# VHH binders against q9w197, part 2

Target 1, 300 residues: q9w197
Amino acid sequence: RLRLQDIPALTQDHCRMRDPAEVERIINEFVIGGPERMQIVSDFDYTITKQRTEDGGAVPSSFGIFNACQSLPENFKAETDKLYHKYRPIEIDPHMPIAEKVQYMIEWWTKSGELTSGFPFDQSEIDQIASKYTHALRDRTHEFFADLQRLGIPTLVFSAGLGNSVVSVLRQANVLHPNVKVVSNFLQFRDGLLDGFQQPMIHTFNKNETVLNETSEYYDLVHTRDHIIVMGDSIGDADMASGVPASSHIMKIGFLFDHVEANMKKYMDTFDIVLVDDQTMDVPRTLLSLIEKQHKLNLE

## First folded at step 13 (VHH)

Design L1
Fold by ESMFold2, look of step 13:
Structure L1 (fold): chain B 300 residues (1-300), chain A 122 residues (1-122)
Amino acid sequence: as target 1 above (300 residues)
Amino acid sequence: DVQLVESGGGLVQAGGSLRLSCAASGFTFSDSYMYWGRQAPGKGREWVSGIYSGGGSTYYASSVKGRFTISRDNAKNTLYLQMNNLKPEDTALYYCAKESFGQKTNTYFDYWGQGTQVTVSS
């Protein structure tokens, strides 16, 4: 039986827990079940990518990668910048109720789709921009994904951003293995021209069972695997796997970087583990290592 | 069903060349993004080069840029990788891959072939 005090990665000051006993209990259930019962559900932007680089440089979101493409019309960039400055503060606002935020996210995505219509676009330009961010993934992401593949653990990258950018970054970083699936918003084309985004819309706050329950990919991930690690950087990410049976065990890991003092209580109330200014995959990797090693020892 | 069959691998001296082929069937080849990946012994798979359906737009991993050329022949449903100035570091099992999407949720997946071995000696 593992004790939290014997797991150094989980005893660091930046690793916060509302209920350490519950975290300990869930870890031990994961160990009992082993890798065969595990699945991973993770956001992409600022969850797999870093929230800041070592030198403090910006890491663009998946939508930001698209908006940096050189061939976009001049008016397009100005108009999308106006939308970003209006809606991004709302998306991350620590005080606004989620129900109100949902209205604004729908408005944002609708307007963005209208702007992203009626012109040709070379998708390889996304690859050019994305290449700059393959080294801006959380430290040891490559190792984490390699271990998930080796252990056969299904991994869902569930993103409200732009899937074309998400896939490009993951592919170029060599972590888009066969066990990884991406559910996101993707560009749509009509008559050789951009025609907004494929439906239905995914926004930060509907990334849960209401979007996933009808997809074969989500059902395939959850129906045989009831031990789940959820990773996110916003409150809306915590419910990405909420449609599973009540007997499931879910470990929710939240990465907190922005507005730390204002957000601390809400993150602590929402996530089982809150990682403050942690730009690594070390905690998820530690959990995976414990599951593999201790499960194997228990089978003696 | 989707089938990707790679060929053209072999043993070659450093500085040499090889041309890989991937015969594709079971989908509309001309509409699909296609790419090559590789896996060296004891390493994970890495993306090498991709080519888009719309105009043959291409992109390359920095480790192969200038030495490798991806191309496609839509009439023959065949993807190619011309590999020049080969280095021992290029030794790997080379895989052909295509993108795929689930219709309702647009869930992204890749399909992979079984691969063809490339070995580069000094």
Scores: ipSAE 0.405, ipTM 0.782, lowest interface PAE 3.0, mean pLDDT 86
Fold by OpenDDE, look of step 13:
Structure L1 (fold): chain B 300 residues (1-300), chain A 122 residues (1-122)
Amino acid sequence: as target 1 above (300 residues)
Amino acid sequence: DVQLVESGGGLVQAGGSLRLSCAASGFTFSDSYMYWGRQAPGKGREWVSGIYSGGGSTYYASSVKGRFTISRDNAKNTLYLQMNNLKPEDTALYYCAKESFGQKTNTYFDYWGQGTQVTVSS
């Protein structure tokens, strides 16, 4: 049996746990089950990407990458910015019930889609912007995704952002391996012009309801994999695997960066592991390494 | 069913050239973003080049930029990769891939062929 004290990556000061015994239990389940039972579900913005860079540079969100494109109308940028200022405070309000937030998120995404219509756009513009931020992935993301690929572990990038940007960054960063799937909001075109987003709409609070059941192909890949690592930077991300059987073992990893003191309790109540200002993939990679090591021993 | 069949690989000396082809079927080729990837022994798969539908905008990895050219013939449902000034480090299994957005879903998937082997000798 593995003990947490024997895993240096999980004994760091920035690694916080509500229930260390529970974390240890889940880890041992993962190790016993092997890579064949594992799947990963991860947010993209400020989860796979860094929350801060070493040089203090800003990391744009997937929508931020899109909004940086030069061909976009000025009015579009202005209006989307207004929407952000209106709805972002609602999204992150810790006192508002999620049920109430959902309506606002739907409005936000709907209005955004309406604005994203009626003008020509080339994906190459996104690629150009995205290419500037391939270095903004968390440290050792490449290694992490290589491990996932090597172990044959299905990986879902589940983003309420813009899928076109997400895919562009992952592809250009050479981490979009065949075992990686992306579910997000993708641009829709009609007659050569933008026409909003493809359906169904993915917003911050419906990641648990819509996607895993709708994509038969992905379901077929993961329905037998009941050991799940969930990663995110927002409270809503913790629910990405809520629809799995009760017999499943889920490790929820949360990245906490902003207002650490104010958010700590909520994050620790929500996630199994809270990583404070950790700009690396060392913890999830460590988990995989433990699984792989035991798997190899079992084969000997 | 989506099918991708690569061809044109082989053994070539450093500085030589190869042209890879990918025959596509089972989907509307002209509407799809297509790309090439490769995997060298002991290494992970990496993206090499991509080409969009419509206007045909292209993307190249820094390691192949200026040497490789991606193109497509929509009438023939075929993707091409012209590889010039090949180097030993270009040795890999080369894959053709299709991007899938799920036209009425918010999902992205990649479809890959079986690959064609390219070996560059020094």
Scores: ipSAE 0.027, ipTM 0.568, lowest interface PAE 3.4, mean pLDDT 89

## First folded at step 16 (VHH)

Design O1
Fold by OpenDDE, look of step 18:
Structure O1 (fold): chain B 300 residues (1-300), chain A 121 residues (1-121)
Amino acid sequence: as target 1 above (300 residues)
Amino acid sequence: DVQLVESGGGLVQAGGSLRLSCAASGFTFSDSYMYWGRQAPGKGREWVSGIYSGGGSTYYASSVKGRFTISRDNAKNTLYLQMNNLKPEDTALYYCAKESFGKTNTYFDYWGQGTQVTVSS
């Protein structure tokens, strides 16, 4: 049996746990189960990407990457910013019920879609912008994804952002391996023009099994894998593995950066592991290494 | 079913050229974004080049920019990669890939079996 105290990456000060015993239990389940039972579900923005760069530069969101494209209409950015200012406060309102928020999120996306319609757009512009931010991935992300590929672990990047940007970044960062699938909001084209986003809409509060069920292809890949690592930077990300069998073992890893003191309790209540200002993939990679090591031992 | 069959690989000396082909079937080729990737032994898969549908905007990885040219013949359902001034570091199995949005809000890459390119020093 593995003990947390024997795992250096999990004994760091920035690694917080509500219930270390539970984390230890889950880890041992992972190790015993092997990679064949594992799947990863991860957010993209500020999860796979850094929350901060070493040089203090800003890391754009997937939509930020899109908004930086030059061919966009002049008023596009202004209007999208207006929408952001209107709906973002609602999204993050801790006192508003989620059911109520959902309606606003739908409105937000609908209006955004309307703005994202009726003009020509070349996705190569996204590639150009995205190429500038391949370095903005968390440290050792490349190694992490390589480990996942090596172990044959299905990996879902589940993003409420713009999928086109997500894919572009992952591709150019050379981490979009065959075992990686992306579920997100993708641009829709009609007659050579942008026509909003593909349906159904993925927003902050519907990143769950309902959306995944519509992707039968992915479901077929992961339905037998009941050991799940969930990674995210938002509270809502913790629910990305909702709907799995009760017998499943889920490790929820949360990346906390903003307003650490104010958010700590909520994050600790939501995630199994809270990583405070950790701009690396060392913890999830450590988990994989433990699994791999055991797997290799079993082959000897 | 999506089928991608790569060809044109081989052994070439540094500074030489190769032209890879990818025969595509099982989908509307003209409407698809197509890509080339490669994987060297012991290394991860690397994205090399992409070409979009319609007018065919192209994009290249920095490592191949200026040396490689991606193109497509929609009438033949074939993707090409002209590789000039090849270097030993270009040695890899080269894959043709199709971007897929077959599922709602999902992205998948379909890859062929690959064609081996070996560049000797």
Scores: ipSAE 0.033, ipTM 0.463, lowest interface PAE 3.8, mean pLDDT 88
Fold by ESMFold2, look of step 16:
Structure O1 (fold): chain B 300 residues (1-300), chain A 121 residues (1-121)
Amino acid sequence: as target 1 above (300 residues)
Amino acid sequence: DVQLVESGGGLVQAGGSLRLSCAASGFTFSDSYMYWGRQAPGKGREWVSGIYSGGGSTYYASSVKGRFTISRDNAKNTLYLQMNNLKPEDTALYYCAKESFGKTNTYFDYWGQGTQVTVSS
């Protein structure tokens, strides 16, 4: 039986927990079950990528990578900015019912698809831009993904961003191993021209069991794996694994970077572990190490 | 069934050349993004080069740029990798791969069995 006090990575000041006893219990369940019961579900933007590099440089979102491509029409960024400024306030409105917000999210993505249609686009431009940010992944991401592959742990990168960018960054960083799957929004082409996005569209309010449910191909791959680590940088990411049985054990890790004092209560209420200004994979990696090493000891 | 069968590997002295082939079947090859990856002993898989369905849009890892050339023949459902000026560091099992999408917009890669390339000093 492990105790939190004996796990240095989890006793650091920046590692916050609403209920340390519950975290301890879940870790011990993970150890009992071992790697064969584990799965990982992670957001990409500012979860696998850093929120900010050590030299202060900005890290673009997956759509930011796309928007930097030179093949896009001259006014493309201005038009997408207009859509963002119209719909983003609705997306984050604390008072509007979710059902009403969903209608606006569908409208937003429909208009985004129309804007992303009818012109040629060289997909290798995404690769060119993405190559600049393979070094902007959280420290020790390469090691984290290598360990996941070695342990045979299915890993889902679940993103409401642009999947073409996500895949390009992961591939060029050499972390897109066979155990990694990406669920996201992908570009569609018709007759050599962009034709919006592949369906179904993923937005903030269906980035959960609405998309990832028992009918999805990913669910078939992991349905026997009821020990889950969820990683995200936004409150909405905490629900990415909501479709699993109630008997499942879920550890939710939230990366908090901006407006820490203002957001702390909300993050602590939502995530089991809140990592403040942590630009590494050290806590997830510590969990994997414990699961592997202590599970082996239990078998011996 | 999707099948990717690599060939053309072997033992080559440093500075030499090899041409790898990947025979593809069980899917619409001409619509697919294809790429080569490799795995050196004791290391994880490394992406090497990719080519989009039209054949004119290619991209390379910095370690092979200028030495390797990816190409495809959509009529023969075959992917190629021309490897020139080979170095001992290029020693690896080379895999061809295709991007795949499930019905629920799930991206994953399909990999072949690989062909061994060994570059002696």
Scores: ipSAE 0.577, ipTM 0.853, lowest interface PAE 1.8, mean pLDDT 89

## First folded at step 18 (VHH)

Design U1
Fold by ESMFold2, look of step 19:
Structure U1 (fold): chain B 300 residues (1-300), chain A 121 residues (1-121)
Amino acid sequence: as target 1 above (300 residues)
Amino acid sequence: DVQLVESGGGLVQAGGSLRLSCAASGFTFSDSYMYWGRQAPGKGREWVSGIYSYGGSTYYASSVKGRFTISRDNAKNTLYLQMNNLKPEDTALYYCAKESFGKTNTYFDYWGQGTQVTVSS
């Protein structure tokens, strides 16, 4: 049985755990179960991309990449900013009931779709802008995705952002391997013109089993895989795999960067491992290496 | 029942040219984003160039820009890659690919079997 003290990546002072014994238990379950029971569910924005770069440059969100495209109508950014300022405070309101928030999120999406309709759009602009950020992925992301492919582990990039940007960054970074699927909000076209976004809408409050239920094609790939690593940078990401049976083992890794002291308690209450200002894939990679090592020993 | 069949590879001298073709079937070719990838010996698969359905916009990896030209013929359901001024580092198995969407906003790529390009010094 593995002990946390013998896993250097997990003994670093920026690696925080509310319940180290539970983390150790889950790691050992992963190791016993092997790669065939594993799946990965990860957010994209500020989870696969860095929260900060070494040079201090900005890393845009997936919608930020789209909004920077020059072929968008001249008033597009101003109109989307108006919607953001109206609806974002509702999205994060700690007092409003979720059911009411959902109605506003539907309204927001509907209006955003109207703004994103009826004009031609040069999709290669997304590629041009995304190319600048293929080197803004967490350190050792290339190795992480290569390991996942080699181990045959299904990997879901689950994003409430813009999937076209997500795919462009991953593709140009050469990490979009056959075992990787992206579930996100994608642009829709009709007769060569933008026609809003494909259904169903993904927002903060359904970025979970509501979208990844039995009707999703990703579910069919992974429903037998009950050993799950979840990666995210916000509290809402922790529920991305919450629909699995109670017998499942889930390791939730949270990347904490902003307002560390103020956010530490809620991140520690939510994620099994909280990584403070960690801009690497080293902890997830370490978990894969432990699983792979035992798997090789079992084959000998 | 998607099928992508690459052809046109071979052995060529450095500085030479080749044109790759990809015959496509089992989907609406004219509506699809199509691209070429390649895999050199001992390396991972690299994206090379893509072409969009709407407006025909193209984009190229920096390593091939100015030397390679991607094009499509929607009447023949065929994707092309014209490769000029070939270099030994262009030696790879070249794959045709299409982006695909599942019924629930699930993105995935579909790949062909590849055609070998070998560039001698």
Scores: ipSAE 0.635, ipTM 0.875, lowest interface PAE 1.5, mean pLDDT 88
Fold by OpenDDE, look of step 19:
Structure U1 (fold): chain B 300 residues (1-300), chain A 121 residues (1-121)
Amino acid sequence: as target 1 above (300 residues)
Amino acid sequence: DVQLVESGGGLVQAGGSLRLSCAASGFTFSDSYMYWGRQAPGKGREWVSGIYSYGGSTYYASSVKGRFTISRDNAKNTLYLQMNNLKPEDTALYYCAKESFGKTNTYFDYWGQGTQVTVSS
């Protein structure tokens, strides 16, 4: 049995655990199960990407990348900002029930889609902007995705952001390997003009319902893989693996950056591992390394 | 056969510095996660520092963070531990270890005989 105390990456001050014994248990299950039982579900914005640059600079979201495109109408940014100011407080309201929030999220996205309609747009502009932020991926993301590919572990990038930006960044960063699937909101075109987003709509609170159900194409690919690493920076991300069999083992990794003191308790209550201002992929890579090493031994 | 041979220990006054070395052989050093551990009198072994093969990520115990630096020379198959601002509580037998996940349920294995570090007040 592996002990947490013997795994340096998991004993750092910035690596917090609600229940270390539970984390240890899950790790041992992963190791015993091998890579063939593993799948990864990860958010993109501020999860695969950094929350800050080395010098403390801001990293744009997937929609931020889109909004930076020059061909967008002049009022587009202003109007989207208005929507953001209206609905973001609702999204993050700790006292509002999720069921109520969902309605507002739907409105938000619907209105956003309306704004994202009726004008021509060249997707190559996204590529141009995205190319500037390939370095904004967490440290050793390349290695992490290489490990996943090598081990044949299906990886879902599940983002409520703009899929076009997500794909562009991952592709240009050379980490969009065949084992990686992206589920997100993609631009839709009609008669050469933008026409909102493709369906179904992905928002903050429906990640658990739309992709990992028995009717999804992705389900067919991963339904036999009941060992899951979930990564995210938002509380809602912890629920991305909901609906899996009770026999499943899920490790939930949360990246905490903003308002650390104020959010710590909630994150600790939600995630199995909380990484505070960790701009690397070292912890998830560590987990994979443990799995791989044992797997190799078992083959000998 | 995997071999790890530690050296560089000794007696030093508080505030002083030592540099430990670990000569590795019998395995592909560059592909291995390597660690320093220590065992103080009457205490169990504890890890002190680790260095990954990929990306060269380093980790430190809280008690040594900011004072100790782990490094490696893959060309020489040697692991190093630079210890600065040493404290009496750093007194221990220091050993080099290779990561292993064998059936023995041991994360560290193939450690050498160790090198004694004694820090006087």
Scores: ipSAE 0.005, ipTM 0.251, lowest interface PAE 10.9, mean pLDDT 88

## First folded at step 19 (VHH)

Design V3
Fold by OpenDDE, look of step 20:
Structure V3 (fold): chain B 300 residues (1-300), chain A 121 residues (1-121)
Amino acid sequence: as target 1 above (300 residues)
Amino acid sequence: DVQLVESGGGLVQAGGSLRLSCAASGFTFSDSYMYWGRQAPGKGREWVSGIYSYGGSTYYASSVKGRFTISRDNAKNTLYLQMNNLKPEDTALYYCAKESFGKTNTYYDHWGQGTQVTVSS
């Protein structure tokens, strides 16, 4: 049996756990089960990407990457910025119930879709902007994804952002391996013009209803894998694996960066592991390494 | 069924050129973003170049920019990669790929079997 005290990456001060015994239990289940039972579900913005650069710089979101494209109409940028200022505070409001937030998120996306219609757009501009931020991935993300590929572990990048930007960054960062799937909001075109986003709409609070249920295409790929690592930076990300059988073992990892003191309790209540200002993939990689090590031993 | 069949690979000396082809079938080729990737021995897959359906814009990895040219013939359902000034570092299995979308906004790639490119020093 593995003990937490023997895992240095999990005994760091920035690694917080509501219930260390539970974390240890889940880890041992993962190790016993092996990589063949594992799947990963991860958010993208500020999860796979950094929340800050080494020098404290800002990292754009997937939509931020899109909005930075030069060919976008000025009016588009102005109006989307207005929407951001209106709805972002609602999205992150710690006191507003999620049920109430949902309606605002739907409005936000609907209005955004209306703005994102009726003009031509060259998607290669997204690639150009995205290329500047391949370094903005958390430290050792490349190694992490390589480990996942090597172990044959299905990986879902589940983003409520703009999928075109997500895919562009992952592709150019050379981490979009065959075992990686992306579920997000993608641009759609009609007669050569932008026509909003593909349906169904994915927002911050409906990720749990979209992919990991029996009706989804992705379910067919992963329904036999009941050991799940969930990663995110938002409270809503913790529910991304809610559609799995109750017998499943889920490790929920949360990245906490903004307003640490104010958010700590909520994050600790939501995630199994809370990583405070950790701009690396060391903890998830550590978990994989433990699984792999035991797997190798079993093969000997 | 989506099918991608690569050809044109081989052994070439450093500084030489190759032209890869990818024959596509089973989907509307003209409407799809297509790209080339490669995988060197002991390394992961690397994105090389992409070409969009809308306007036919092209984009390249920094490692191949100025040396490689991606193009497409929609009438022939064929993707091309012209590789000039090849270097030993370009040695890899080259894959043709199609961008694909599932029913629930799921992105995934279709890949061919690849064609081997070997550049000798």
Scores: ipSAE 0.581, ipTM 0.836, lowest interface PAE 0.6, mean pLDDT 92
Fold by ESMFold2, look of step 20:
Structure V3 (fold): chain B 300 residues (1-300), chain A 121 residues (1-121)
Amino acid sequence: as target 1 above (300 residues)
Amino acid sequence: DVQLVESGGGLVQAGGSLRLSCAASGFTFSDSYMYWGRQAPGKGREWVSGIYSYGGSTYYASSVKGRFTISRDNAKNTLYLQMNNLKPEDTALYYCAKESFGKTNTYYDHWGQGTQVTVSS
């Protein structure tokens, strides 16, 4: 039986837990189950990408990569910024009922789609911009994804952003392995012109595991994988695995960077592990190492 | 259902050229983004080059830009990779890949079995 005190990565000051005994219990259940029962569900923006770089430079969101493309109309960036300014405060409003927020998110997506319609677009520009940010992934992301592939652990990158950007970054960073799926919003084309986004819309409040049931082969791989690590950088990410019908143990890891003092209580109430200004994959990687190593030792 | 069959690999001296082909079936080839990946011994799979549908904008990994040319023949359902000025570092199993989408915006790739390219020093 593993003890938290014997896991240095989890005893550091920036690694916070509301209930260390529960974290310890879940880790030991993961070890008993081994890699064969594991799956990963992770957000992309500011979860796989860094929240800050060493020099303080900005890391664009997946929509930010798209917005940097030169073939977009002159006023496109200004119009998308207006939509963001209008709808983002609603998205994060602590008091508005979720059902009402959903209507505004549909409105936001619909208007974004209308704005992203009726003109030609060179998709290779996304690749060109994305290539500049393959170095802006959390430290040791390459190793983390290599370990997931080696261990055969299905990995879902679940993003309410722009999937074309997400895929381009992951592909060019050489981490888009066969065990990785991306669920996100993707561009749609009609007659060679942009025609908004593919249905259905993915927004903060409808991200869930149920979207992974569309093929029998993937369903079989995920259906028996009831040990889940969830990774996110916002409160809404904590529930990304809520649609998994048979999950028995979920470890929720939250990356907290902005307004730490103001957000600490909410993050501690929501995530099992809160990582304050941690721009690495070291804690998730430590969990994988323990699962693999201790599971093997128990079988021997 | 979806099938991607690579060919054209082999042994070649450094500085030489080789042309890979990928025969595609089981989907509408002309509508699909297609790409080549490669995997050197003991390494992870590396993206090499991609080509978009409908008039075919291309993009290349920096390690091959200027040396490799991706192309497609939609009438023959075939993807190509022309590799010039080959280096020993290009030695790898080369895979053809097709992007695919499920109903709920689920992105995944279909991969071929690969063709071996070996570049002698």
Scores: ipSAE 0.570, ipTM 0.857, lowest interface PAE 1.8, mean pLDDT 87

